# VH-VL binders against Prefoldin subunit 4 (PFD4), part 1

Every score and structure here is a prediction.

Target 1, 129 residues: Prefoldin subunit 4 (PFD4), of Arabidopsis thaliana (Mouse-ear cress) (q9m4b5)
Amino acid sequence: MQQQGSKSGSEMEVTWEDQQNINIFSRLNNRVHDLDDDIKSAKEKCENLEDAGNELILADEEMVRFQIGEVFAHVPRDDVETKIEEMKEATCKSLEKLEQEKESIVTQMAALKKVLYAKFKDSINLEED
Below, numbering starts at 1 at the first letter of every chain, in headers, positions and changes, except where a header shows other numbers; antibody chains aren't numbered by Kabat.
ipSAE, averaged over its two directions, is called F for ESMFold2-Fast, E for ESMFold2 and O for OpenDDE. V2 adds 0.75 times the mean of E and O to 0.25 times the DockQ between the complexes of E and O.
[cut] marks letters that were taken out.
Atom coordinates printed by the task and the answers are left out, and those that the model quotes come from them; centres of patches stay.

## First folded at step 1 (VH-VL)

Design b1 (framework fv_brolucizumab)
Fold by ESMFold2-Fast, scan of step 1:
Structure b1 (fold): chain C 129 residues (1-129), chain A 120 residues (1-120), chain B 110 residues (1-110)
Amino acid sequence: as target 1 above (129 residues)
Amino acid sequence: EVQLVESGGGLVQPGGSLRLSCTASGFTVSSYYYMTWVRQAPGKGLEWVGFIYSGGSTYYATWAKGRFTISRDNSKNTLYLQMNSLRAEDTAVYYCARGGYSSGWGFDYWGQGTLVTVSS
Amino acid sequence: EIVMTQSPSTLSASVGDRVIITCQASQSISSWLAWYQQKPGKAPKLLIYKASSLESGVPSRFSGSGSGAEFTLTISSLQPDDFATYYCQQYNSYSRTPYTFGQGTKLTVL
């Protein structure tokens, strides 16, 4: 039985609005991956900063060995303590914002998927990687 | 949209002073992990100048200590670099940039830079 | 101060080539390294953070690898838009100055 390609015409054509929605979805998908990496990295950095801070508290010398990751140095305690406090406070505050942003983006992506799949069905593949 | 715009560059005599501004839009400077100044001498590489953290503490490259001061005005959402006792070696394009863990502490947004020329 | 050394300082290549730029730290910096691209007259652009994480909006032909003291930036299939200067930057400093840039690698048309 012969079929004509009428379904591949204007009904399946990408409109300007569709293009914008696809572009938004791609941008949001990339951002979610970045957020997942950032959240993981921030947690690991907070652990390292907490370990360094605890090590500093136990030291009884005014000059301390400072390590984050694989870097070692002997520096004045006050300078290291100030640095650790600043970094930890900023990182912890930002974690909550990143998690809220991710939730918002995931919700938006779900909404865009519903709209795009309703129109294009199997003709479009929206990957979350 | 995130944008950083530097201003205040120009020609200054050796020993003089100059203040650079960096106005942010699309985000709040005081709520970000750190704001940074980076410079680049003509035909040379990038050189870090200093940071200001969200809490207000500042840190500087060793060569910048005592001559350069970073500050911010939260009401104007603007970052400043006060430069004193300028030398010919300070001639460079000065960039402001932001860093946070959404970029794994890399500098994800930069201004277009402002040129400072120190010459007699 | 942690010194960052890039190799090569200059590199000529053709469109479609696989390009590798190396960055060596004078001490171990774990994975706290970023890569930037800079075109003449423009501000730097972040490409890679945490040694291997691709920044949003950066083409997948760019990739980073390494940990400790040796790192590489790879462009799998060079495009015309990729001719630029590339910088590595560490942000896990030995001293009170937490950032150091490499000297840069200038990528030019062969």
Scores: ipSAE 0.006, ipTM 0.517, lowest interface PAE 12.8, mean pLDDT 79

Design b10 (framework fv_brolucizumab)
Fold by ESMFold2-Fast, scan of step 1:
Structure b10 (fold): chain C 129 residues (1-129), chain A 119 residues (1-119), chain B 110 residues (1-110)
Amino acid sequence: as target 1 above (129 residues)
Amino acid sequence: EVQLVESGGGLVQPGGSLRLSCTASGFTVSSNYAMTWVRQAPGKGLEWVGFIYSRGSTYYATWAKGRFTISRDNSKNTLYLQMNSLRAEDTAVYYCARGIYSYGTLDYWGQGTLVTVSS
Amino acid sequence: EIVMTQSPSTLSASVGDRVIITCQASQTISSWLAWYQQKPGKAPKLLIYKASNLESGVPSRFSGSGSGAEFTLTISSLQPDDFATYYCQHYNSYPYRSFTFGQGTKLTVL
């Protein structure tokens, strides 16, 4: 049906507030990239510890080799299992906190994106890369 | 466009085995997703079976441990559910779904494949 | 471990009604909750993720709220296409990674 007129020149005007929102989006986007790297590292560590724990359960060996840098030591299985469980607990809790922080930031970015795209449409690029 | 297609369902006798497949298109199953199996018995609710994460670690519902195994073939972009020692109560439609770890949610689902365990 | 309980198990309503479905966790789960819609013979469809975020393509009459242990899905003005079964779902990342579903709420024509 009939549409309300939209003027490109008026629509394309960048106010002080708009510029601040763009700057905030950029900072949040950079923080999300940092968080993605941290989350990826934490997930990989948590997965590795879970895999290591599962392998020990199936190994049926009393003593296992434990490597620290270039050094190998023979350690009782129970000690290694305890160490893996402790590291897994710490890493998985850290992962939860990182994921919660990312969720908060992504929500803020989505809100800013809606506001800015409603006004500027194709004239602004808020890519997350 | 993301799509998941299950296959391999059918009739199997109690104590038997069956392998389900789920082929993905529009994304890579080895990427940062929790590729998940969910089942639904006739007239009942959704019940989680297990999932496999990008690094290959698998996680299972307590009742599924020891009988069900999740694996994938990255070259075929396909997820598998190997079901052993099947019981009548395993009769259900089995869905594969893509899990988003950052939100703990399943954003795309296949259409499901029916498994009937009966004598 | 964590149990998700939906209320009511069945609900009858008329087109245009405001519908509220509740989901309760046996312990606090922050905002790690999603809502799904399932029609007979179909796969579930994601509606809401992280308690209150509307999935793209889902009508704005759907909304989610809550945190901690109590959550609600609201349909502001029920449409004929909304008669379905609704499920809540939690993801637990520690110590044991798992997805847990509520038992479902079946929404039927009054």
Scores: ipSAE 0.000, ipTM 0.517, lowest interface PAE 14.7, mean pLDDT 81

Design b2 (framework fv_brolucizumab)
Fold by ESMFold2-Fast, scan of step 1:
Structure b2 (fold): chain C 129 residues (1-129), chain A 120 residues (1-120), chain B 110 residues (1-110)
Amino acid sequence: as target 1 above (129 residues)
Amino acid sequence: EVQLVESGGGLVQPGGSLRLSCTASGFSFSSGYYMTWVRQAPGKGLEWVGFIYSGGRTYYATWAKGRFTISRDNSKNTLYLQMNSLRAEDTAVYYCARDYKGYYYGMDVWGQGTLVTVSS
Amino acid sequence: EIVMTQSPSTLSASVGDRVIITCQASQSIRSYLAWYQQKPGKAPKLLIYAASTLQSGVPSRFSGSGSGAEFTLTISSLQPDDFATYYCQQSYSTPRGSYTFGQGTKLTVL
């Protein structure tokens, strides 16, 4: 016996397009986590370079002990100032682009969530982890 | 596809001038990339000419100072090398390269090069 | 001016071989060193930057090591596509000084 209506009980059908959207969401979610790590690293590096630059203003020495990451060196002050400014500019611009990429991906994920939750409601979990 | 394409190379007499251009596609100069010119004489190794910061400041090899000028037009996505007082020793393939975002990260994209021949 | 010296200037090897190219700086350059590959008639290609960081898209058989004044590029298992000239390059003296390249190491089929 055929039942009237296209849906009985709480059953839902996952289409090929739905599965593709879920797969895209998972890929974007993974990329956001990678970007968050990159952004954190870039922010810390930018802060460390700013601190190093400020310390040089106070040093009043022709030769300085310089650290980037875990490396120490004794170099002319002018060289260190130049390297710090170069690396700071590079890191800050890189950070800007990483943040722009994250905004784009977050926007895409929000759109996918809206489409998928409208159809599946509580039957699907698109929570970020 | 990220690309750099050089143009403007050719034959010039000693003492002459030549202007090279380098146009980018697939990325924007407004994104803050440093840009570099590198040359290679026939059968020889690579030699740095100079580079330009994302903000426009320029630095040159000692031999290039006073004769060569690097500039960029971010709105046209184009890098330039103005070469004056050319000598036979300046004969080389000239490459433009994207110096990513500073000295630490290497030159990650290169053009195919343009040949400059200085001969009388 | 910082002088970069590569060894050997020419190297012959067979597919599957482990290849090591060395680069020595006339003074300490910390980790401001990049490695490039150049095939005949082509522009150089970045392989490694910051002495040991592999560029995206470069096969994992390539690796760099060293700091200060002694550096090595290693190809763990040579492939046909790897026959080329390899250059090291320092950026430590930049911008006040020049980038300087090694003279190149030409890798040829044995």
Scores: ipSAE 0.000, ipTM 0.502, lowest interface PAE 17.6, mean pLDDT 80

Design b3 (framework fv_brolucizumab; at its last look DockQ between E and O 0.01; V2 from the best seeds 0.00; counts 0 for: pae E 6.4 > 2, placed apart)
Fold by OpenDDE, look of step 2:
Structure b3 (fold): chain C 129 residues (1-129), chain A 119 residues (1-119), chain B 110 residues (1-110)
Amino acid sequence: as target 1 above (129 residues)
Amino acid sequence: EVQLVESGGGLVQPGGSLRLSCTASGFTVSSNYYMTWVRQAPGKGLEWVGFIYTGGSTYYATWAKGRFTISRDNSKNTLYLQMNSLRAEDTAVYYCAKGRYLGYAFDIWGQGTLVTVSS
Amino acid sequence: EIVMTQSPSTLSASVGDRVIITCQASQSISNWLAWYQQKPGKAPKLLIYDASKLESGVPSRFSGSGSGAEFTLTISSLQPDDFATYYCQQYYSYSGGTWTFGQGTKLTVL
């Protein structure tokens, strides 16, 4: 999120409110980037857990090899399945929250864009590739 | 005409302090979106120090935090860089610059003031 | 911290030559990049901002391009006045104090 100035034409006065809006937009934009990373990570974790769960479903063994730290242990399949499901549920809920937050932030950013572009027109650039 | 003039540079001993000034003409420092300090060691590249927003918020390079402080005096239309605990590696020409209108690139620069940290 | 790497560090060319300088960011910075020209004993001069926008008063032989992590400064036909050191600067992180310059490209006469 950056601004563009023009030396040609009339420059509008930047008020305190304008500065606050720009700062808020900047912070929100940074947060969106962080959320994108977090969402990506959460999605990957969710997918991995889902794959693990599916693998367990296909397993016909009552005891499965489970890694605890650097040690492999045999654990009842049902216990591992339960644990994976719990982890998956928690991860998916977290993902949902992250996505909701992002949506909220994007909405706020859109509102700020409207206000700032209305005043500064081409003198400001709030777009990011 | 828009102009920036730095002053306050000179010789200082390690561990010492120095305050640089940047006097603006043709525009109001407090009304400019960004005012920044950039330094350049002899024969080296440019290094960003920090900047101050119109609203007064300041941000610094990681290496500058705690030792460098940017401020301004609106009545004098002057930007300041307070430098503490100076080190030999702080030897450089220090430039003040203004950001473009509602922009972050620096369109106007002073001619710089030399700070030499030596025993 | 975003690291900016310019290439080449030094370049020799003749008047009339087409010159290209590149700047690579360690991560995507969208188009938040500026190019500066600096002559010995002088302050830097802004040439390009927002990757491709020409600063007022800068000759049209200068142009900038790129987005994301790869950027270029082009001088279409080198003039005697263009021999200088050029710097790229990212301002993607408009807060937090992480604005960084490239190491510079010194353009000398061949």
Scores: ipSAE 0.198, ipTM 0.735, lowest interface PAE 1.5, mean pLDDT 90
Fold by ESMFold2, look of step 2:
Structure b3 (fold): chain C 129 residues (1-129), chain A 119 residues (1-119), chain B 110 residues (1-110)
Amino acid sequence: as target 1 above (129 residues)
Amino acid sequence: EVQLVESGGGLVQPGGSLRLSCTASGFTVSSNYYMTWVRQAPGKGLEWVGFIYTGGSTYYATWAKGRFTISRDNSKNTLYLQMNSLRAEDTAVYYCAKGRYLGYAFDIWGQGTLVTVSS
Amino acid sequence: EIVMTQSPSTLSASVGDRVIITCQASQSISNWLAWYQQKPGKAPKLLIYDASKLESGVPSRFSGSGSGAEFTLTISSLQPDDFATYYCQQYYSYSGGTWTFGQGTKLTVL
């Protein structure tokens, strides 16, 4: 696909470079929407883990029901508390990576917007509703 | 009781430096997703300064980068703002805040410390 | 930079009035918006997060709505404790060097 742009002969207003920038912007825009969904899900998961941990602190049972894959098992309360904390830390790390990727993509999209709006002004719309 | 207390504000000349402290109680600064500094010039609105992520990465407003540094000391449960090359427009109340769990909405704020930069 | 435009800048109202404050973003920010209340000489206080979720301890007369680029804060029946300045803030992105606050709406006694 890199070489296909080099083989195009001429376009008066939309060059091969312009088309590549538009394609890159579209791909980045799709990716940022996927990231927003993933970030929202990760935040919800961590809030649920926080709530579960708080409920466990208030409970007075020594054995609690804990989900292992698709099955629930009875395990010591202290082991569940440790597992919940580990899952919260893992989710926080995953969220950090997702948010850092999103910020990188938003920065790249802002740069592409400047280039494309400078060339096409009002004849192109890169904004969503 | 979850609380943030800022200190270290005062009068400083243009070009000078100050270090602000933000001491947390009721939670640990290293376990929170984001810790942040926000400032407010007298009679003006709120302006984000920068934040430190739980893993230690820092991010700054464009106007602050290179002049201001955020750090923390986990053994003292304290967040710092080192301010260098101060200007008159840096005169403001500086707030320390923590993000809501895993978020940027700032749910706990300190009472602020006043920095006055005057020639 | 995502610019947050808040309206009105100032508002006078009486106890019991319905108050509506709007906040417009220069691009879509999904629902990642907070509302704060600030009284003179005090730190801001979080009222609403994620556009519409009420923070713990905030009276139910406060509500938030909106998604995308247009958001509202509503006070259904104004109380004496509600005279303050209100700010919106986006936390979608810090691209451009800041998580942006609106300019504020000062709500005063009519």
Scores: ipSAE 0.106, ipTM 0.705, lowest interface PAE 6.4, mean pLDDT 83
Fold by ESMFold2-Fast, scan of step 1:
Structure b3 (fold): chain C 129 residues (1-129), chain A 119 residues (1-119), chain B 110 residues (1-110)
Amino acid sequence: as target 1 above (129 residues)
Amino acid sequence: EVQLVESGGGLVQPGGSLRLSCTASGFTVSSNYYMTWVRQAPGKGLEWVGFIYTGGSTYYATWAKGRFTISRDNSKNTLYLQMNSLRAEDTAVYYCAKGRYLGYAFDIWGQGTLVTVSS
Amino acid sequence: EIVMTQSPSTLSASVGDRVIITCQASQSISNWLAWYQQKPGKAPKLLIYDASKLESGVPSRFSGSGSGAEFTLTISSLQPDDFATYYCQQYYSYSGGTWTFGQGTKLTVL
């Protein structure tokens, strides 16, 4: 029976660095899920703004009916066009930033998985669900 | 009418370089969230090359990194694909395409320009 | 990275038939999927985006459904103009260096 190596071989020592990497992975995984939701919301908002802009192009009116809750206001077309364009630009900037952050985090998670799975193999589950 | 027109395709030797242009009309290239290049080898399927964000950041297929560069000239309303170190496997029709406002999908495509890499 | 697999790769059908094309992703992509139609010698044309939204100007006989990893494109009553190759495309992630297209489904006359 060879037992001197069995204790070290049968239990994987978790170092402080390993624990930090696991903690970082968990935080990144939570952030990716949040980012997916934010990206979806931003894209839906931009589609709504695009549709609103297209409707204005087709309208014949100099003054357009603009819905605020259950109230319709009469607003100059030029003012609504300007507001929609401003909102589009702001949302596009936000969306680009969110997508860049997501890809950065996904890349970091892939690197952490390689390190952690190399050491712990099937003894660790890095996916949160 | 909204359209994209590619140009610059042709025959090039292996190891050579070629720059494709894609000129937009009816909309502004820099105002679209994504502009992309997609290629299609003769008789094969569609393969994404890369895209450029409205802010100017570029992203590429792994096989394209280091050889292909996407850029734009806002004053000419034109998108470019600079292709270096060309291989026979790069022979394809190259399309430029516009993202649907925010790049959900590609709603407007150019007619494509053929690039043939052979000796 | 994300592999998109279409089935069938080829399909023969007759005018008036209901046609269904399936697209499977190797992982969940939510609803970030588009369908394109391509005729010989022509650029692709967008049919469906966000898995189920019909692009403006596309006939209502086309519809898309699905979420997660399995998606379908349905043509409710095939017309002569519909004989083409159809592609799905994911835009959930370009991580790993690709926004991937399926291999294509060629729809031909029976």
Scores: ipSAE 0.019, ipTM 0.628, lowest interface PAE 6.7, mean pLDDT 81
ESMFold2 (binder alone), look of step 2: mean pLDDT 89; pTM 0.927

Design b4 (framework fv_brolucizumab)
Fold by ESMFold2-Fast, scan of step 1:
Structure b4 (fold): chain C 129 residues (1-129), chain A 120 residues (1-120), chain B 110 residues (1-110)
Amino acid sequence: as target 1 above (129 residues)
Amino acid sequence: EVQLVESGGGLVQPGGSLRLSCTASGFTVSRSYWMTWVRQAPGKGLEWVGFIYSGGDTYYATWAKGRFTISRDNSKNTLYLQMNSLRAEDTAVYYCARVFYGSGKYFDYWGQGTLVTVSS
Amino acid sequence: EIVMTQSPSTLSASVGDRVIITCQASQGISSYLAWYQQKPGKAPKLLIYGASTLASGVPSRFSGSGSGAEFTLTISSLQPDDFATYYCQSYYSGSSRYGTFGQGTKLTVL
């Protein structure tokens, strides 16, 4: 009685819907981490392809040495330029889709945070790290 | 968080030269980002000047080629635009902007701009 | 070589109106299009990239649509802060030019 004095707060009960929202948040958070890895990889590939394309513009040679996987080949410049442009467009388009997906997921996570924090306050921790 | 601050603008006579600076904070001007300059004449639209790639190579609008040079100093986190043989039609506010490299070349953050006036 | 043409050059509207701005490319640019907002005396701000993706912090009343050569920016319910000049930009990597802007659409209070 005497020393049980603690400033009171309402007791909250976790509902089935609350648990679903927490589960969805966790799943989305994991997906964002996967997307960050994919975005980083795609961005680096796009950078390398842009650099390669720029070097071809400056080289002005009819035949170039080009690496495909672990193999190097001597091919006509026009063929290499076409291949680089194709790969660059595909990679940049893929990166754009990954960025769009991440933005959608981040928006969904923000909405879920508002709902969950409004109900649970400090009694719930929704980590994004 | 991310900020770009231009400086170096001012009045210059036709045929003169001027160097603009753009200091970045909140990110590193490096291989992870391309940087660009965009200008806007008074009451007119936006006009791209050129950009510097993550690897250091530069590309310019055809009208800027031979007169304008873009460079950077990674140790100072600063982008430069060297402008030579200036003409009255180069009068404009010059913006620096960060380029999102991976999804194309859209400009996600811009500086406040610096005014360059070319007149006698 | 790619020319971006915006329509209209000027547009007057009232708060609460639905506003549509159009941007046409002289050639196909897929979805490699961005929209920028510029208020008087201020730098441009990114609104939309990839033709339809809202940039971080941009209100949901803004939306973009289109692909290929015709694109639109829509403001579903105009707010006082939306009176500005809007620019589209092609960043199609398959062309010789990356930073081609439209001439701008100035949105003014009716």
Scores: ipSAE 0.000, ipTM 0.518, lowest interface PAE 13.3, mean pLDDT 79

Design b5 (framework fv_brolucizumab)
Fold by ESMFold2-Fast, scan of step 1:
Formats: C-alpha cells, sequence, structure tokens
Structure b5 (fold): chain C 129 residues (1-129), chain A 119 residues (1-119), chain B 110 residues (1-110)
C-alpha cells in the first residue's frame, strides 16, 4: 500500500484527479533522483575519457597499452584515439539527453505543484529532496 | 602547416543574415576534430558562439540558439556559421578555432573576419 | 554559467620584469583552464592548457599554476614580444556546453 503526499484533516476534499496528480508528482520526483545519479555518472565518464584523450594527444608513443577489463594489448595510438573519441561522443550525447529529460520533468513537476498548491495551499505537502 | 581562414564578413543591416566560412588546411575537419566559433566585439573580450563535433552534432551558447547555425562541408574542408536576425550587438570579429574534444582548449585559430551590423 | 574574472585588468611593466596575472573561476573547474595571448589585430594564441601545461613552441618563460578556482599565469622575464592582452578560459563543460573567458589583462610597456 502506497502512502499519499497529502495529509488528512484538510477542509478541502481530495478528488481522484488530485490523487493521480500527487502520484504523478511522486513518480517524476523519483525519476529526477535517478536522472541525477545517471547524470553524475555520465559526467565522470566524460571527464575520464577527456583526460585519457588529452593524455594520448600529448604522448609521443606510436603504440599504447590498452585495457578492457582484465585484457591488456598494445594497440596503435590512432586506434585508441579513435575509440576514445567515439566513446566520449556517445557518452556526451547521452549526458545531453539525460539533462534535457531532467529539465522537462522538473518543468512538469513545477506545473503540478502550481495546480496542487493553488487548490490545497498549506493542506498539502509534496515531498521533494 | 595547420591553418584556418575565415571569410564572408562585411556590413549587414539589422535584421539581416550573413554566412561566414572557415576553410581548414593541413588537416581534415572530419578526422576527429571539433570546430568552434568565437567572437570578439571591438575593444571587448572573447565570447564563445558554438561548436560542431566531427560527427556533425552542434552545440550553441544560449544567446545564439535559434539565430545562429553551425554546419560543415567535409568535401571542402570548410566550416560555416549562418547568422540570422542580426543585431547591432552582434558586431564583432568572428574567429573559427579547433579543439580535440569538447572539453579541451582551442589550439589553432583563424585570423578572424569582421561582421558589422549597422544601418 | 561559470564566470571567469582576471586581475589586474591592465598592467604596465618593463622588459626583464616578472609578471603575474591571476584568474578566478566562480566555481571549481579542477585544472580545465587555458591561457591565450592576443596581440593587436591578431587572433588569440594558445599558451597554456590544463592550468600548467605549456603548448608546444611557447617560450619557457611562460608558466601556469593553480587548480580549483584560483589560477596564475607568470612571465618570468618579460620580453618585448610579450606586450599583449592575456585571456584565461575555462573548458570544464559538458552538454549543455558553456565555454567562458576572463575579461582579459592588457599588458603595456611601463
Amino acid sequence: as target 1 above (129 residues)
Amino acid sequence: EVQLVESGGGLVQPGGSLRLSCTASGYSISSGYYMTWVRQAPGKGLEWVGFIYHSGSTYYATWAKGRFTISRDNSKNTLYLQMNSLRAEDTAVYYCARHYYGRSPFDYWGQGTLVTVSS
Amino acid sequence: EIVMTQSPSTLSASVGDRVIITCQASQSISTYLAWYQQKPGKAPKLLIYKASTLESGVPSRFSGSGSGAEFTLTISSLQPDDFATYYCQQYDTYSPYSFTFGQGTKLTVL
């Protein structure tokens, strides 16, 4: 059984539509927390790939030691540079999509708050971290 | 040997449009490099406009979105900046520059091309 | 948006002097900072990146230091060719990208 975001004792009656809006807000709020974790992870990955790419550009080695899991290989520098660039571009595009999704969800949450607080005022407490 | 050469600058009336070009030599713009536009108003500092990935994806400063578009023609090794709805405050020298990744410095710059927005 | 502030805005010095220019970021940018030199009528030229790494071909009298939010460019013994405007730039940015420059420090002959 799920708990509601509103408290009992209000002079206003909570309708089915109001309950759905509260439930949607809670679901969006949980998604924002998940997105924040994903965004943080994607940023760290972008940073690591940028650092690796910059290091390779500065290095004057023709062959580079490359590790995937527990496998080690000596790979031509150009191949490693290309792979890092592709991985970085993919990760940065993913980061952009995650940030755009978060902004869309935050906008939706703001709209829901406006509707619910206009009706319930101090009688409702929407949980938000 | 790496050179970037901008062209297409000139006088344009407010509300007008202009397309700038940046031709690269000594390397291929499609070979993993990022290309950026930076502008500088007379007597002022540097301001980033936007960039394009080697793959074709573009990113812009917030103030440039909707008015400025970056594109490229790999066959001509040339970068473009399409500027629409120009305002007096867009008057500046426009530079193209190269960087290795999105999160890296700009290692080579063109000489710049002057855009003057005036009646 | 990360704001970059340089100090001083203008600086007068003599050939042979040790020159120090500072740059402050409004938030931590780790070491993702570059320094550029711009002479009148010319494009900027990259001098230093990753806060302290000298670009190839740049004279050893130039050095950079700092991390986080406070950065310094030093010219150990000023040469006539060094009179120019210097800009710091942060590139600690991801989508949505935002590259920002300091306002510049104009180095003039004393």
Scores: ipSAE 0.000, ipTM 0.538, lowest interface PAE 13.0, mean pLDDT 82

Design b6 (framework fv_brolucizumab)
Fold by ESMFold2-Fast, scan of step 1:
Structure b6 (fold): chain C 129 residues (1-129), chain A 119 residues (1-119), chain B 110 residues (1-110)
Amino acid sequence: as target 1 above (129 residues)
Amino acid sequence: EVQLVESGGGLVQPGGSLRLSCTASGFTVSTSYYMTWVRQAPGKGLEWVGFIYSSGSTYYATWAKGRFTISRDNSKNTLYLQMNSLRAEDTAVYYCATSRWGSYYFDYWGQGTLVTVSS
Amino acid sequence: EIVMTQSPSTLSASVGDRVIITCQASQSVSSWLAWYQQKPGKAPKLLIYAASSLQSGVPSRFSGSGSGAEFTLTISSLQPDDFATYYCQQANSFPRLGYTFGQGTKLTVL
C-alpha cells in the first residue's frame, strides 16, 4: 500500500482530523498485510488438520504416527484423535474470525478513503497493491 | 501429549545476558505453530514479551525491542529468548506458549523458568 | 498501547456463588479477547477465546460475553477449583503492538 499524505502548497487545508484519518488508514493497511499472513497460516493449518484427521480414520493401529511439519511422533491413537479434533475446531474457528476482522478493517479503510478522496482527490494517494 | 519445558533461568547481575530455551516433547510443533514469550514479575500480572511467526518474522513489546531476541531451531523443536542488558525490573518467571489459533490465543504453556536480576 | 482494566482487582466469594468479572479496553478490540485462569505456582490456562467461545475441556459454568470495549467473565456456580487469579487479554493490536493483559482479578474464599 502507498500512502503519501497531503501535498505542500495545496489550497486545501489539512486539519488535525485529516492527518489522524491518514494515520489511521496507514495503520489499518499495515494490519491487513499482517492479517493476510495469519489467514494464510490458518488456512494451511486447517487443511493439514483435516488431512490428518482423514488419514487417521483409515488407520487401524493402536499407535499412530503424528506429524506437524518435518518431525514425527508415535502416540496412542485416541490421544491423536482428540488432539486433531481440538486443534481443527480451534483453528477453523480462528480462520473465520480472522476473515471477519479483515472484512471489518477493509470496510473502515473504504470509509476513510471515501472521506479523504472527497476532500483531497488527486492531491493524496491511498492506493492498495 | 504436548509439553513445553522452559530452561536457562537463574540469577544474573544487572547488565548481564541470559538465553532461555523452550523445548516441545511428546508432540512435534514446527513452523506452522506460532510461538510467544510471556513474563510475570513476582506478585504481578502477565506481560507479553514477543513472538515469532511461522514466516520467521518477529515482533516485540516496546520495552523489549533492542534488548531481547526470539529465535527457533525447528530441528530441535526449540524456541529461544536471548536477553541482553538485563535490568532489575526484568526479574520474572518467563513462560513460553504456543497457539493453535494462528496468533491470537495461547492454549499451550510451559511451566515457566525464573530469571532473577540482582546484584 | 491498548490498556486493559479489570474490575474488581480482588473479589471474595463462597462456593455456589455466581461470580462476575469485567474487563474494559481503552479502545475497541472487537471480539479479540481471551480469558485465562492462573492458580498459584502454575502457568495460565486458556478458558475463553474470541470473547465468548469456551475452550475444550473447560467446565460449562464458565462463560464469556461482550464485544468492542467491555467484556464479562461469568462463573455460574463457584466451585472450590475456581479460586484463582483471572486475566483478560486482547489481540486486536496484533501483530505490531502485540498483546496486552488486564491487571488480573484475584478470586479468594470469603
Scores: ipSAE 0.007, ipTM 0.511, lowest interface PAE 13.1, mean pLDDT 79

